# Miniprotein binders against b1l550: the designs that were tried, part 175

Target 1, 279 residues: b1l550
Amino acid sequence: MRLPEELLERARDIHSEAPSHRIKLDRVGSFGLKVPVEFKGFLLLAEADVWVSLPEGRRGVDLSRQVEAIYELSNPPKDPFSLCREAAISLLEKLNYADSSGVSIRFDAPLQDGESLKYYGVEISSIASDEIINKIRVEILGMTACPCTAELIRAYKSSEIAATHTQRSLGILEVSTKAEHPDPDKLASIIERAMSSPLRTYTKRPDEGGLVIRSLSNARLAEDVVREMIHLFLEEFGHLPEDTHILAAVRSMESVHMHDIYAERSFSLDEIRKEISSH
Below, E stands for the ipSAE of ESMFold2; O stands for the ipSAE of OpenDDE; V2 stands for 0.75 times the mean of E and O plus 0.25 times the DockQ between their complexes.

## First folded at step 13 (miniprotein)

Design od3 (at its last look DockQ between E and O 0.89; V2 from the best seeds 0.00; counts 0 for: pae E 1.7 > 1.5)
Fold by OpenDDE base, look of step 13:
Structure od3 (fold): chain B 279 residues (1-279), chain A 94 residues (1-94)
Amino acid sequence: as target 1 above (279 residues)
Amino acid sequence: GEIRITVEIEKDGKYLRFYYTITSPEELELALREIERIIYMVGADRIRITVEASSEEEAERLADEFRELAERLGYDEIEVTREGNRFTVEAERE
């Protein structure tokens, strides 16, 4: 039941009132919105968060306008990168009291794995203020083989390919840049290449043996994986602005331990270049 | 009772499928609104919505609601099929 417009006019605009405490808020918005996006020819349903800053003199945010902003831009569905950036900008335009806005879009990205599709996690964000900062987070599972156990077995049996335990590992690359969002598929590829082997959608095909063999032949510590991720990232994305910030991380779900192993490095391109050049 | 909703929509040969498991009337209302919004935003050429409920009556009521939704959204060809406590609404537009 739409309240009569007349009643709306008589109602106090609660959002525009002065708050009891004049304190600025950094983020006020709607989280967990469902929006359709188009990604590499796929129609996907993504979750979106939208927010703006709230000045000290305003009690509340016009949440309806925020939601409308992203929904309007999602009709028809577009690529999530454009959606994210455009929505962030639109929020600032629609909510003129805000000095900053942000949009985050999360979805599972399809990746071709032979005749099947596997998925990896993507979160795309854009923060708009005096400038626009684009952020992308990619998470993909792979497999790691332990080199320590392999070495022990090798020493004992003198075999070229030593048996070792394997585990699933989650690789994470997060990139924040003033440039355009990096290609998530490239980021996913970097993560997979940094691990002992990729995971495949287990079709009972003879190809499982090959994956295990590859892993055994490319045994890596979690630390090795992170370092390799960084190395590969620099090769692929070294052209990004120097102030680009990167988080490279791996969480290994250990098969022989009850706990997970975690390794990470946070860095700017400028910092890491200086570090590498000093060696 | 538990209600299961499966939504499949198609636009220009692209497919989107998503699911709901509903355990409360409030959740149902939210889901219905969300489904409508998604279909609208996509501008789907074809939609297929399957509802399964604890009773035939409930499933039928929901199917009717989705039929009405399809009508409101301008779909021309709407077909409702039944299999036990499962109803499927299929709609197409040019």
Scores: ipSAE 0.575, ipTM 0.856, lowest interface PAE 1.1, mean pLDDT 90
Fold by ESMFold2, look of step 13:
Structure od3 (fold): chain B 279 residues (1-279), chain A 94 residues (1-94)
Amino acid sequence: as target 1 above (279 residues)
Amino acid sequence: GEIRITVEIEKDGKYLRFYYTITSPEELELALREIERIIYMVGADRIRITVEASSEEEAERLADEFRELAERLGYDEIEVTREGNRFTVEAERE
């Protein structure tokens, strides 16, 4: 239904009024927007959230201008990292009452896997004020093999049997920095290399056996996967600003258990360097 | 009734595919506007929209709506194929 435009002459502009309670809000926005993007030669449909701060003296946000800011920049589709940063800046320009803005963009990133593609989760954000803070979260599945069960089976009298339970594990790296977003493929690679083996999209019997054998020879605790992720991250991205913040985590979906195992560490680059150098 | 929509887009050899499951007239209107916007923003060379409607009457009406959508977007080669409650709109330019 379309209402008569003549009502604009009689209706209050609710958004520009002062609120009954003069309280600043940190995030007011439009969430779940579908936005086409181009990532490393692939056309993808991403999901975006856009928001701004709302000062104590303004009752509401101009939602149409928020949506306009990102849609204008997405036509034609472009690199999601540029889109994220530029949209955050555009929000502050278009919504001049805000002192900060944010944009997040989520998509499943394709990754070459032999002759086929596999996908991993990416969420990026840019928060703009007098500076820009960039965040990226990467989630990718890998395979882990339990070293405790492997050791028990090895110690059993039939030493020619190599076995343990294997399971899918979700690896997570999240980086918050004033520098440009790290390359998500490099973050995904760090996570995969920290696991017992990668997961493949298409595996024939000889290749499937090889992946299982590889995972058995690289059996790792969830805790050690997280430690390896941190080690590999520091090798690749130790050059980032010292106040860069990282979250490294693994959720292991244990095949023989009713529950998941979870391990996590958060740190800044300056914090972890002091910790390592103190040993 | 439930309506299922599959949208397939091609631009410069790049492909995009997305889906809707619709249970209300409001959801349908929002989806139609979003589909048109995404196709417009991509500037697609070819599109294929497959719809599984809840009735034959609904399929006939929606087929007309999607033909009009393709016409509004400037496609001049539009093929609509309908069989019962299901239809496909294929459109291309150049």
Scores: ipSAE 0.594, ipTM 0.873, lowest interface PAE 1.7, mean pLDDT 87
ESMFold2 (binder alone), look of step 13: mean pLDDT 86; pTM 0.853

Design od4 (at its last look DockQ between E and O 0.94; V2 from the best seeds 0.00; counts 0 for: pae E 2.0 > 1.5)
Fold by OpenDDE base, look of step 13:
Structure od4 (fold): chain B 279 residues (1-279), chain A 94 residues (1-94)
Amino acid sequence: as target 1 above (279 residues)
Amino acid sequence: GEIRITVEIEKDGKYIKFEYEITSPEEFELDLKEIERIIHMVGADRIRITVEASSEEEAERLADEFRELAERLGYDEIEVTREGNRFTVEAERE
């Protein structure tokens, strides 16, 4: 039942009223919206968060306008990178009281794995103010083999390839930059290459054996994985602005322990370059 | 009763599938609106919506809602099929 227009005219605009406490809010918006996006030829349903800042003198945000902004831009579906950027800008234009806006889009990205598809997690964000900052977070599972146990077994049996325990590990790369969003597939590739081996969706027995052998031959600590991720990232994305911020992390779901092992490094490109050059 | 809705939509050879589990009528109304919005945004050429419910009557009622949705969105050749407590609404447009 649509309320009569006359009643709407008589109703106070609650959102435009002065708040009881004049305090600015950093983020006010709608979270968990479903939006279709086109990603590398795939039509995907993504989750989206949209928000703007709220000045101290305004009680509330026009949430309907926020939602409309992203829905309009999602008809027809477009790539999530453009959607994030354009929606962030549109939010500022539509909500002129806001000095900042943000959009975050989350989905599982398809990745070719032989004849099948596997998926990795992607979160794409854009924050608009006086400038636009683009952020991307990629999460993908891989496999790690423990070099410590391998060394112990090697020392005991004098074998070239020592048995060791293996576990699934979650690799994470998060990049914030004033440049365009880095390619998530490249980021996923960096993570996989930094681990002992990738995971496969469907393995035939011979393929499974090969995967394990590769892992054993490339045993890495969680710390090694993070360092390798950083190294590979610099090789691939070293051309990004120096103020680009990166988080590289690994969570190893240990098979011999009840707890996970976690390692991370947060850095700017400028900082890490200085660090490497000092050695 | 527990209701399961499977939505499959296609546009220009691209396919998307998503599912809902609904436990209340109010939730269904919200999800129906969301489904409508998604279909609209995609501009799907083909839609297939499957509803499974605890009773045939409930499933049929829900299927009718989706049929009406397809009609509102301008789809043609709307077909509703039944298999037990599962109803499937299929619709196409050029």
Scores: ipSAE 0.586, ipTM 0.853, lowest interface PAE 1.1, mean pLDDT 90
Fold by ESMFold2, look of step 13:
Structure od4 (fold): chain B 279 residues (1-279), chain A 94 residues (1-94)
Amino acid sequence: as target 1 above (279 residues)
Amino acid sequence: GEIRITVEIEKDGKYIKFEYEITSPEEFELDLKEIERIIHMVGADRIRITVEASSEEEAERLADEFRELAERLGYDEIEVTREGNRFTVEAERE
């Protein structure tokens, strides 16, 4: 049933009233919006969240204005990074009672894998206030090979072919910065290069053997994968603002253990540079 | 009692495919509005919407909603095909 539009002129604007309890809210928004985007020539269906802060004197958010900010900018589909930042700015402009706004966009990014595509997880955010903070999280699976078991087998077996257990490991890079979002493909590349070997969508036996041999040549502890991620990140993105915050992590789904192994380091660029220069 | 909807959208050789699993009329109405919005935002050249339900009658009724959606969006080459409890609405424009 649709109610007559004329009722809008007679009804109270509930959202603009003061609430019974004057308490500021940090995030009030619309979550799980499906938004088509165009990423590096691919048309993707992303999931977006949009929100604003709500001052203590305002009862509700203008929901239609809120979703309008992102829908208008995504018609036709466009680059999700520009969309994210521009929508956050537009939210703050359209909802002038808010002192901050935010937009998150999630999608699976395609990555060339021979004749086929593989996918990795991307979530970007832009939070606007007096300034804009851009955040990106990239998650990609890789392969790790245990150096401890490899060394034990080498000591027992005098062959030139080392053996060890291998497993899937999830690499994570999160970056929060005042600069533009780092390129997700570069972040994914950093994670994969820090691993013992990348994973392929499909391999024939010779290719599978090559992947395993590559992993054995780069056997690494989860801790060292995290350290290598940080090293490679600093080489490529060390120019970002000093207050840029990074989280680097690995969750290894160990093939010979009943539990996962997890390693993580969070830091700012100024913090990590001081740490490295002191050693 | 489950309803499955598959949406395929094509624009300039680029393609999106997505799916809904629905158990209530309220969910269907929200999903119908969302599907229409996505098709409009993309400016799709071709759409293909497949509806599968527990019964042929239910699937046909829901497929008619998508046929009307295509007409509303200005598609003029609309074809509905049936295979048991599965109905496919295909539409093109321009």
Scores: ipSAE 0.529, ipTM 0.841, lowest interface PAE 2.0, mean pLDDT 87
ESMFold2 (binder alone), look of step 13: mean pLDDT 82; pTM 0.809

## First folded at step 14 (miniprotein)

Design qa1 (at its last look DockQ between E and O 0.96; V2 from the best seeds 0.80)
Fold by ESMFold2, look of step 14:
Parts: structure tokens; C-alpha cells; sequence
Structure qa1 (fold): chain B 279 residues (1-279), chain A 89 residues (1-89)
């Protein structure tokens, strides 16, 4: 049942009233929206949050306009990065009382893995005011092999045994910039290349052996994985604005420990360039 | 090399600045309407992406109510100038 349209003319517009307590709100929005996106030829189901600031003199947000802003742009499905940036601007334009707006979009990105697919995590956001700040976080699993244990075993009775512990490690790159969102596949590639070996959806035994041998040949400390991620990031994305902020991190699920090992570095591009050039 | 394209369309003031340095293309967009100003940018290292982002900029400017045909002409002028600079390199 649809209610009579003429009731809208008689009802109070609650949202446009002044609130009983004149307090500005930073984020008022709709969270957990289901949004279809098109990413590199794949149709994916993403989860989105949208919000705007609410001034002290306005009682409520026009939530239908807010949801309308992102759904109008998401049909037909399109590139999630364009959607994120455009929706943030659309919110700010449609809800003219707001000083800022924000959109976040989360999805699992497919990555070719032989004849199959594997997936890695992507979360993007755009926050608009007089400027737009775009943020992307990429998480992907790889394999690391410990060089410390490898050296200890080599030294044991002058042993010729090539052995060390290997484990799954989660690599993380998070980038906050005034430029457009970096390509997540390039970020994922940087993380995988910094690891001892990539992980596969499945392998046959000869290929599995090769993967393990590769990881032993590329044994790396978690600290060195983070450093390599930073090096590779600067090669690929050193052109971004100087105030771009990066977090590079690895969480290693150490196979010989009851706990994880974690390493991270946060920096801006101008900070890291000065650090490197001083050596 | 650098150029700026400016227009005022239906009360929407648009400024597009394009800087080309080697293979790097930097685009800065500023839109102003009714006292609200928004500024955003792209830093492109792959010239094939220039068209994609110019189309995004076109869609964003139209959100502010600027006449679609005039916005299209503005974007075509920006494209023409950018391609002219890239041709010299």
C-alpha cells in the first residue's frame, strides 16, 4: 500500500527544523548499503557507507537524498573508484547544508591465479569538503620464510640442510592522497613481490615444491618485507602529491609461535624522500 | 608545459589546470558555485587514462548544473590542449 501523496503537504518537515540542542554532528549517514560495482570486467557486490556533516541549526539529514546520491550513480554498475569519488562530491552538492561528505566502499577484488581466481581485500574512501582526500587500503596474503632460522640450521654441525619455517603473512598497504585512488592491483602486486613467495589457490605437488623452494631462496624478515614494500611503492607511486600518507605493514602468522609478528611504517612522501636523501 | 582552461557555465565557475612533465600528467580541477568551492586532482603516469579522467571531470561538473553541451566543449578544449603538448613530447 502506498500512502496518499497529498499527506506530504500537511506533514511537518521534521528534518529542516532546528534541534532542541544546537550541536554540530560530524558524520550522519547510511551504513552497510549494498552496491553493485564493475571492476576490471567483473560484477561485484560491494558494501558502502555514505555520510555528511550536519550543522548545529539543522535537526536531521535528508536520508533519502543521501541514499539516492549513491544509487543513482551505481546503476548501471561502474568502476568503484569513480563511484566513490563522484558520490562524495554528489552528496556535498545535493545536501547543501553539509560542510563535508564521505563515502567508503569495500569489496573483494579478483586476481588471476593460473586457471583460477584468488581474492584480496580492498577498502576505499573519499572525503569531500573544499578538497577531496582519497584513501585506499589493500590487504593480500603471501608466504614468508625466516632467514634467521635458515642460518641457524645451516650452522648446526656445519649442516647442509636447507630448512626454515614458512608461514602465511598478510601484507597491508594503505594510501591517503589528494590524487585519485591508486590501482589496487598494483598495490597488491607490490605486496606480493615483497614477500618470499605468493600463495596459490591450489597447486599440484611439483608446482608446490617449486613454490616452497622459491620461498626458501627468498627468505626475508618481516621488517625487510615492509622495507621492500616501501621501495617498490616509491618506484610505482613516487609521483603522488608530497603530502600523500602511506602505511606499509606485515602481519606474519609465524608457524613456530603461538602469536603473530607485526611490522609497520607510516610516512608521507616528503618525509621518506628526506630520510633517503640524507644517507 | 602547463595550461589552464577556465569557464563560467550557468553560474558554475570551472578551472582546469593541466601540467605535463615528461610522462606525468597532473590535472587540478576547481569548481565554484554559490560560494562553495571544491578542489580535486589527478596525477596520471599512463596517458591512456587521460580520457577516462576527463570523462569523470565532465560528469562531476554536470552535477553542479552546468549546461552539458558547454561542459562537453570545455572538456574537448582541455583534451585538445593536453594532446597538443603530449604530441611535442
Amino acid sequence: as target 1 above (279 residues)
Amino acid sequence: SEFTVEAEINGVRITITVEVDGKEIRITVEIEKDGRRIRFMYVITDPEKLEKYLEEIERIIKMFGADPEEVKRLIEEARRLAEEILERL
Scores: ipSAE 0.702, ipTM 0.904, lowest interface PAE 1.4, mean pLDDT 89
Fold by OpenDDE base, look of step 14:
Structure qa1 (fold): chain B 279 residues (1-279), chain A 89 residues (1-89)
Amino acid sequence: as target 1 above (279 residues)
Amino acid sequence: SEFTVEAEINGVRITITVEVDGKEIRITVEIEKDGRRIRFMYVITDPEKLEKYLEEIERIIKMFGADPEEVKRLIEEARRLAEEILERL
């Protein structure tokens, strides 16, 4: 049943009314939308959040216009980066009472692994006001081997390759920049290269054995992984604006403990360059 | 090398600045309409992406109600000038 449109002439516009409390809101929007995106030749159904600010003098946001804005731009499906940027700007134009807007798009990104696929998690965001800031978060699993246990076992029984516990570790790179979103495949590659070894979806026994041996031969602390991610990031993305903000983190799901080990560093490109140059 | 293209189309003021430093291309876009200003930037290291982002900029400017043919001319001018700079590097 659809109500008669003539009722709109008789009904108060609740959204445009003055609120009972004149307070600005930072974000009002629709969360958990599903939008199609094209990514590396895959058509994916991504999760999206869209929002705008609400001035103190307005009771509510026109939520339907927010939803329309992102879906108009999603047909035909396009890359999630362009969608994110364009949608954030479109929200500001369509909702002229807002001084800021934002879009976030989340999905699992496919990554080729021989004849199979692996994946990484990605969240792409754009926040628009008088300037646009683009944010990307990449999360990918790798493997770490503990150097401390390896050293103890080596000391106990002399071996060229010491046994040690291995675990899955989640590497995280979050980048916020006034530039375009950094390449997520490159970010995922940095994380994988910073760990003892990557994970593989498909392995034969010799390949699996080789992967483990590589991990044991490249044992790294969680702290080592974070530092390596930062180092590799600076090599690949040193061209980004100096005010670009980075979070590099790892969560190691330790196999000998009930808890995880976590390490992180938050920094701007300017700050970290000064730190490294001072040594 | 740097150039700036400017236009006012249907009350929308547009400024596109392109800076090329080696293999890095920096594109800054400023759009002003009804007293609101929006600025955004691209920093690309792959010249093949230039066309993609020019097309995006064109779509964005059109969202503000600028005449599509005038916007197209503006983007063509920006493209031409960017290509001229890239050919000199």
Scores: ipSAE 0.790, ipTM 0.924, lowest interface PAE 0.6, mean pLDDT 92
ESMFold2 (binder alone), look of step 14: mean pLDDT 80; pTM 0.775

Design qa10 (at its last look DockQ between E and O 0.96; V2 from the best seeds 0.79)
Fold by OpenDDE base, look of step 14:
Structure qa10 (fold): chain B 279 residues (1-279), chain A 89 residues (1-89)
Amino acid sequence: as target 1 above (279 residues)
Amino acid sequence: SEFTVEAEINGVRITITVEVDGKEIRITVEIEKDGRRIRFMYVITSPEKFEKYLEEIERIIRMFGADPEEVKRLIEEARRLAEEILERL
């Protein structure tokens, strides 16, 4: 049932009214939208959040215009990076009372693994004001082998390849920059290369054995993984602006403990370069 | 090497700055309309990305109500000047 449009002439514009309390809000929007995106030749249904700021003198946001803004740009489906940037800007233009806007788009990104697919989690965001900041978060699972247990077992029984516990570890790279969003496949590759070994969607028995041997031969602490991620990131993305902010983190789902091991470093490119050059 | 192209189209002031440092191309776009300014940037390491982002910039400028043909001319000017710089490297 649709109400007669003539009622709009008689109804108060509630959104444009003065609020009972004159307080600015940082984010008001629609969360959990589903939008189509094109990514590496796949058509994906992504989850999206859209928001704007609300000035102290305005009671509410025109939420319908926010939804329209992202869906207008989503047809035809485009890459999620361009969609994110364009939508953030469109929100500011369409909602002229807002001094800031934001868009976040989340999906599982396909990654080729032989004849099959694996995936990584990605969240792409753009925050627009006088400047636009682009943020990307990539999360991918790898495998780590514990060097401490390996060394203890080696000391107990002489072996060329020491047995140790292995576990899945979640690697995280979050990048916030004034440049465009960094390539998520490159970020995922950095994380996988920083682990003891990557995960595989399918393995034959010889391949599985080889994967485990590789992991055991490249045993790494969670701390080692984070440091390696940072090192590899600087090699691939050293061209980004110096004020680019990075979070590198690992959550190791330890197989011998009921708890996880977590390690992180937050830094700017300028900061970390100064740190490394000082040693 | 650096260049800047500027235009005012239907009350939208547009400034596009292109800086080339070796193989890196930095594009900075500033759009001003009704007293609001928006600035955004790309750091490009491939020619394919350059064309992609020029198309994006064109779409973005048009969202502000700038005349599409005038915007197209501005983008073509920026493209031409960028190519001239790249040919000199």
Scores: ipSAE 0.777, ipTM 0.920, lowest interface PAE 0.7, mean pLDDT 92
Fold by ESMFold2, look of step 14:
Structure qa10 (fold): chain B 279 residues (1-279), chain A 89 residues (1-89)
Amino acid sequence: as target 1 above (279 residues)
Amino acid sequence: SEFTVEAEINGVRITITVEVDGKEIRITVEIEKDGRRIRFMYVITSPEKFEKYLEEIERIIRMFGADPEEVKRLIEEARRLAEEILERL
């Protein structure tokens, strides 16, 4: 049932009125939208949130224009990073009363793993005002092998046993920058290379043995995984603006403990370069 | 090396600055319409990505209501100037 359009001329425009309490709101939006995206040849279902600021003198947001901004750009499906940046700008243009807008998009990114696939988590956002700040968070599991236990076993009665505990560890890289979103596959690769070994979707027994040997040959503390992630990030993305902010973290699900171990470092490119140069 | 292209199309003022320094290509875009100004940038190391982002910039400028054909000409001008600089390197 469609109501007569002439009612628009008689009805109050509730959204454009002043509110009873003149209080600015920072984020007013539509959350949990399902949007199709195209990522490196894959058609994926992503979840998106969209919002704008609402000035103290405006009672409500034009909800349909918010949703229109992202859905108009998502049909046909396209690259989620372009969608995120373009939608944030579109929101600000379409909702001229707002002084800022934001878009976030979440999806599981496929990654080739031999003849199979594995997936890692991606969340991106773009916040637009007089500038655009782009943020990406990548999470991927890897394998770590403890060097402390390895050394203890090596020392035990001059043992020839090359052994230690291994576990899954979740690596995290989060980047906030004025530049375009970094390539998530490169971020995922940095995290995996910082680990003792990557995880595979499946292995046959000879390949499984190879992964274990690789992890033992590359034993690393969670702290050193974080340091290696930072080192590798600087090599790949040192060209980004100096005020780019990074968080590098590892949550190690230690196989011999009832609890997890966590390590993290936040920094700007300018800050970390000064720190490294001082040593 | 750097260049700047400027245009005003249907009340939309656009500035595109391209800076090339070794392997680095920096693109800064400023769009102003009706008192609202927005600035964004790309820092890229590949000529292939340069074309991708020029297309994205074209789409963004058109969101503000600028005539599509004039926007296309502006982007083509930016592309030609950038190609000239990249060929000298």
Scores: ipSAE 0.702, ipTM 0.902, lowest interface PAE 1.4, mean pLDDT 88
ESMFold2 (binder alone), look of step 14: mean pLDDT 77; pTM 0.732

Design qa11 (at its last look DockQ between E and O 0.92; V2 from the best seeds 0.80)
Fold by OpenDDE base, look of step 14:
Structure qa11 (fold): chain B 279 residues (1-279), chain A 89 residues (1-89)
Amino acid sequence: as target 1 above (279 residues)
Amino acid sequence: SEFTVEAEINGVRIRIEVEVDGKEIRITVTIEKDGRRIRFMYVITDPEKLEKYLEEIERIIKMFGADPEEVKRLIEEARRLAEEILERL
């Protein structure tokens, strides 16, 4: 059932009314939208959030226009980076009372693993005001081997390859920049290379054995993983603006403990370069 | 900046600034309409991305109600200037 449109002439525009309390809101929007995106030749259904700021003198946001803004741009499906940037700008243009807008798009990104696929988690965001800031968060699982236990076992039983516990570890890179979103496949590759070994979707027993041996020969603390991610990030993405902000983190799901080990570093490119140059 | 392209189309003021930073091209776009200003940037390390970002910039400018043919001419000028820089890198 649709109500008669002539009722709009008689009804108050609730959204344009003065609020009972004149307070600006930072974000008002629609969360958990599903939007199609094209990514590396895959058509994916991504989750999206869209929002704008609300001035103190306006009771509500026109939420329908927010939804229209992203869906107009998502047909035909396009890359999620362009969609994110364009939608953030479109929100500001369509909702002229807003001084800021934002879009976030989340999906599992496919990554080729021999004849199969693995994946990483990605969240792409753009925040628009007088400037646009692009944010990307990549999360991918790898494997770590503990060097401390390896050293203890080596000391106890002389072996060329010391046994140690191995675990899944989640590596995280979050980048916020005034440039366009960094390449998520490159970010995922940095994380995988920073760990003891990557994970595989498909392994035969000899391949699995080789993967484990690689991990054991490249045992790393959670702290080592974070430092390696930072190092590799600077090599690949050192060209980004100096005010670019990075979070590098790892969550190691320790196989001998009930809890996880977590390590992180937050930094700007200018900050970390000064730190490294001082040593 | 190495080059700046500027236009006012239907009350939309557009500035496209192209800079060289080492082996990279930085494109900074500024759009002004009705007292609002928006600025955004691309860093091009791969020449294949130039056309993609120019197409995006074109779409963005059109969202502000700028005449499509005038926007097209502006983007063509920016393309030419950016390509000339890429050939020098």
Scores: ipSAE 0.794, ipTM 0.926, lowest interface PAE 0.6, mean pLDDT 92
Fold by ESMFold2, look of step 14:
Structure qa11 (fold): chain B 279 residues (1-279), chain A 89 residues (1-89)
Amino acid sequence: as target 1 above (279 residues)
Amino acid sequence: SEFTVEAEINGVRIRIEVEVDGKEIRITVTIEKDGRRIRFMYVITDPEKLEKYLEEIERIIKMFGADPEEVKRLIEEARRLAEEILERL
């Protein structure tokens, strides 16, 4: 039922009151919103979270204004990166009592894979205060081939035959910067190029054989995949602000082991340049 | 090369700083209204993206209640100056 409009004049504005306990809150928001986005010609259904900080002197957040901020900007659908940055700023403008705001948007990004598509995971966020910090996380599966087993087989009778175990590996790049969000396809490409071989949506037997042969010719430790990701990242994105923070990681689902291997490095651009220039 | 465009529109103070250095375009935007200041930036390595980000900046400034036609003129001035610098390169 719809309540009488006249009640608006009689009701307390609960949100604007002071709370009984004057404690500020860091994040108060609406999570799991479904928003349409346009990404490289595709119309996708993304999931979004929106929030603001709440000062100690304000009891509540105008939740309807939070969702209004992102839904207004998502109609008509537009690219998720502009949506994310614009919504974070809109939240600060609409909710003038907040000293910070945040938006996150998650979707599966399509990539062309021969005649078909494959997908990789993207999560972006923008956190706005007196500055804006933009973060992107990309996750994509690839294939790795073990160099240790490959060397043992090579040494067996000095054979020309190359063989080793191969497995799926999840590559991760996460970037936090004051500049605009990096292109997720470039991040995904960096991850795939760092691995032994990409994975395909489907493969006929001759293509499957070629994929395996490529991976054997490019066997790599998980540790070296992470190092290659960093190298390739610096080539592509070394121009970003020097306080840009990166995490590069690989989780390898080792086919002949009962356990996974994990390798990770986090760094700022300034930090890694100093490290590399020392040698 | 470097330039700055500034305006005050309906009590919203806007500053757009542009620096072009080789193949990089750095844009820093500062918006100030009612004592609140927000600053954000773009570091563009593909000049074809300049128009996209200027349109985003225009939309953001309008959120603060600045007159749309005056904001449009500010953005057109920034576009014109940026294109002049890029053409000389």
Scores: ipSAE 0.719, ipTM 0.911, lowest interface PAE 1.3, mean pLDDT 88
ESMFold2 (binder alone), look of step 14: mean pLDDT 81; pTM 0.785

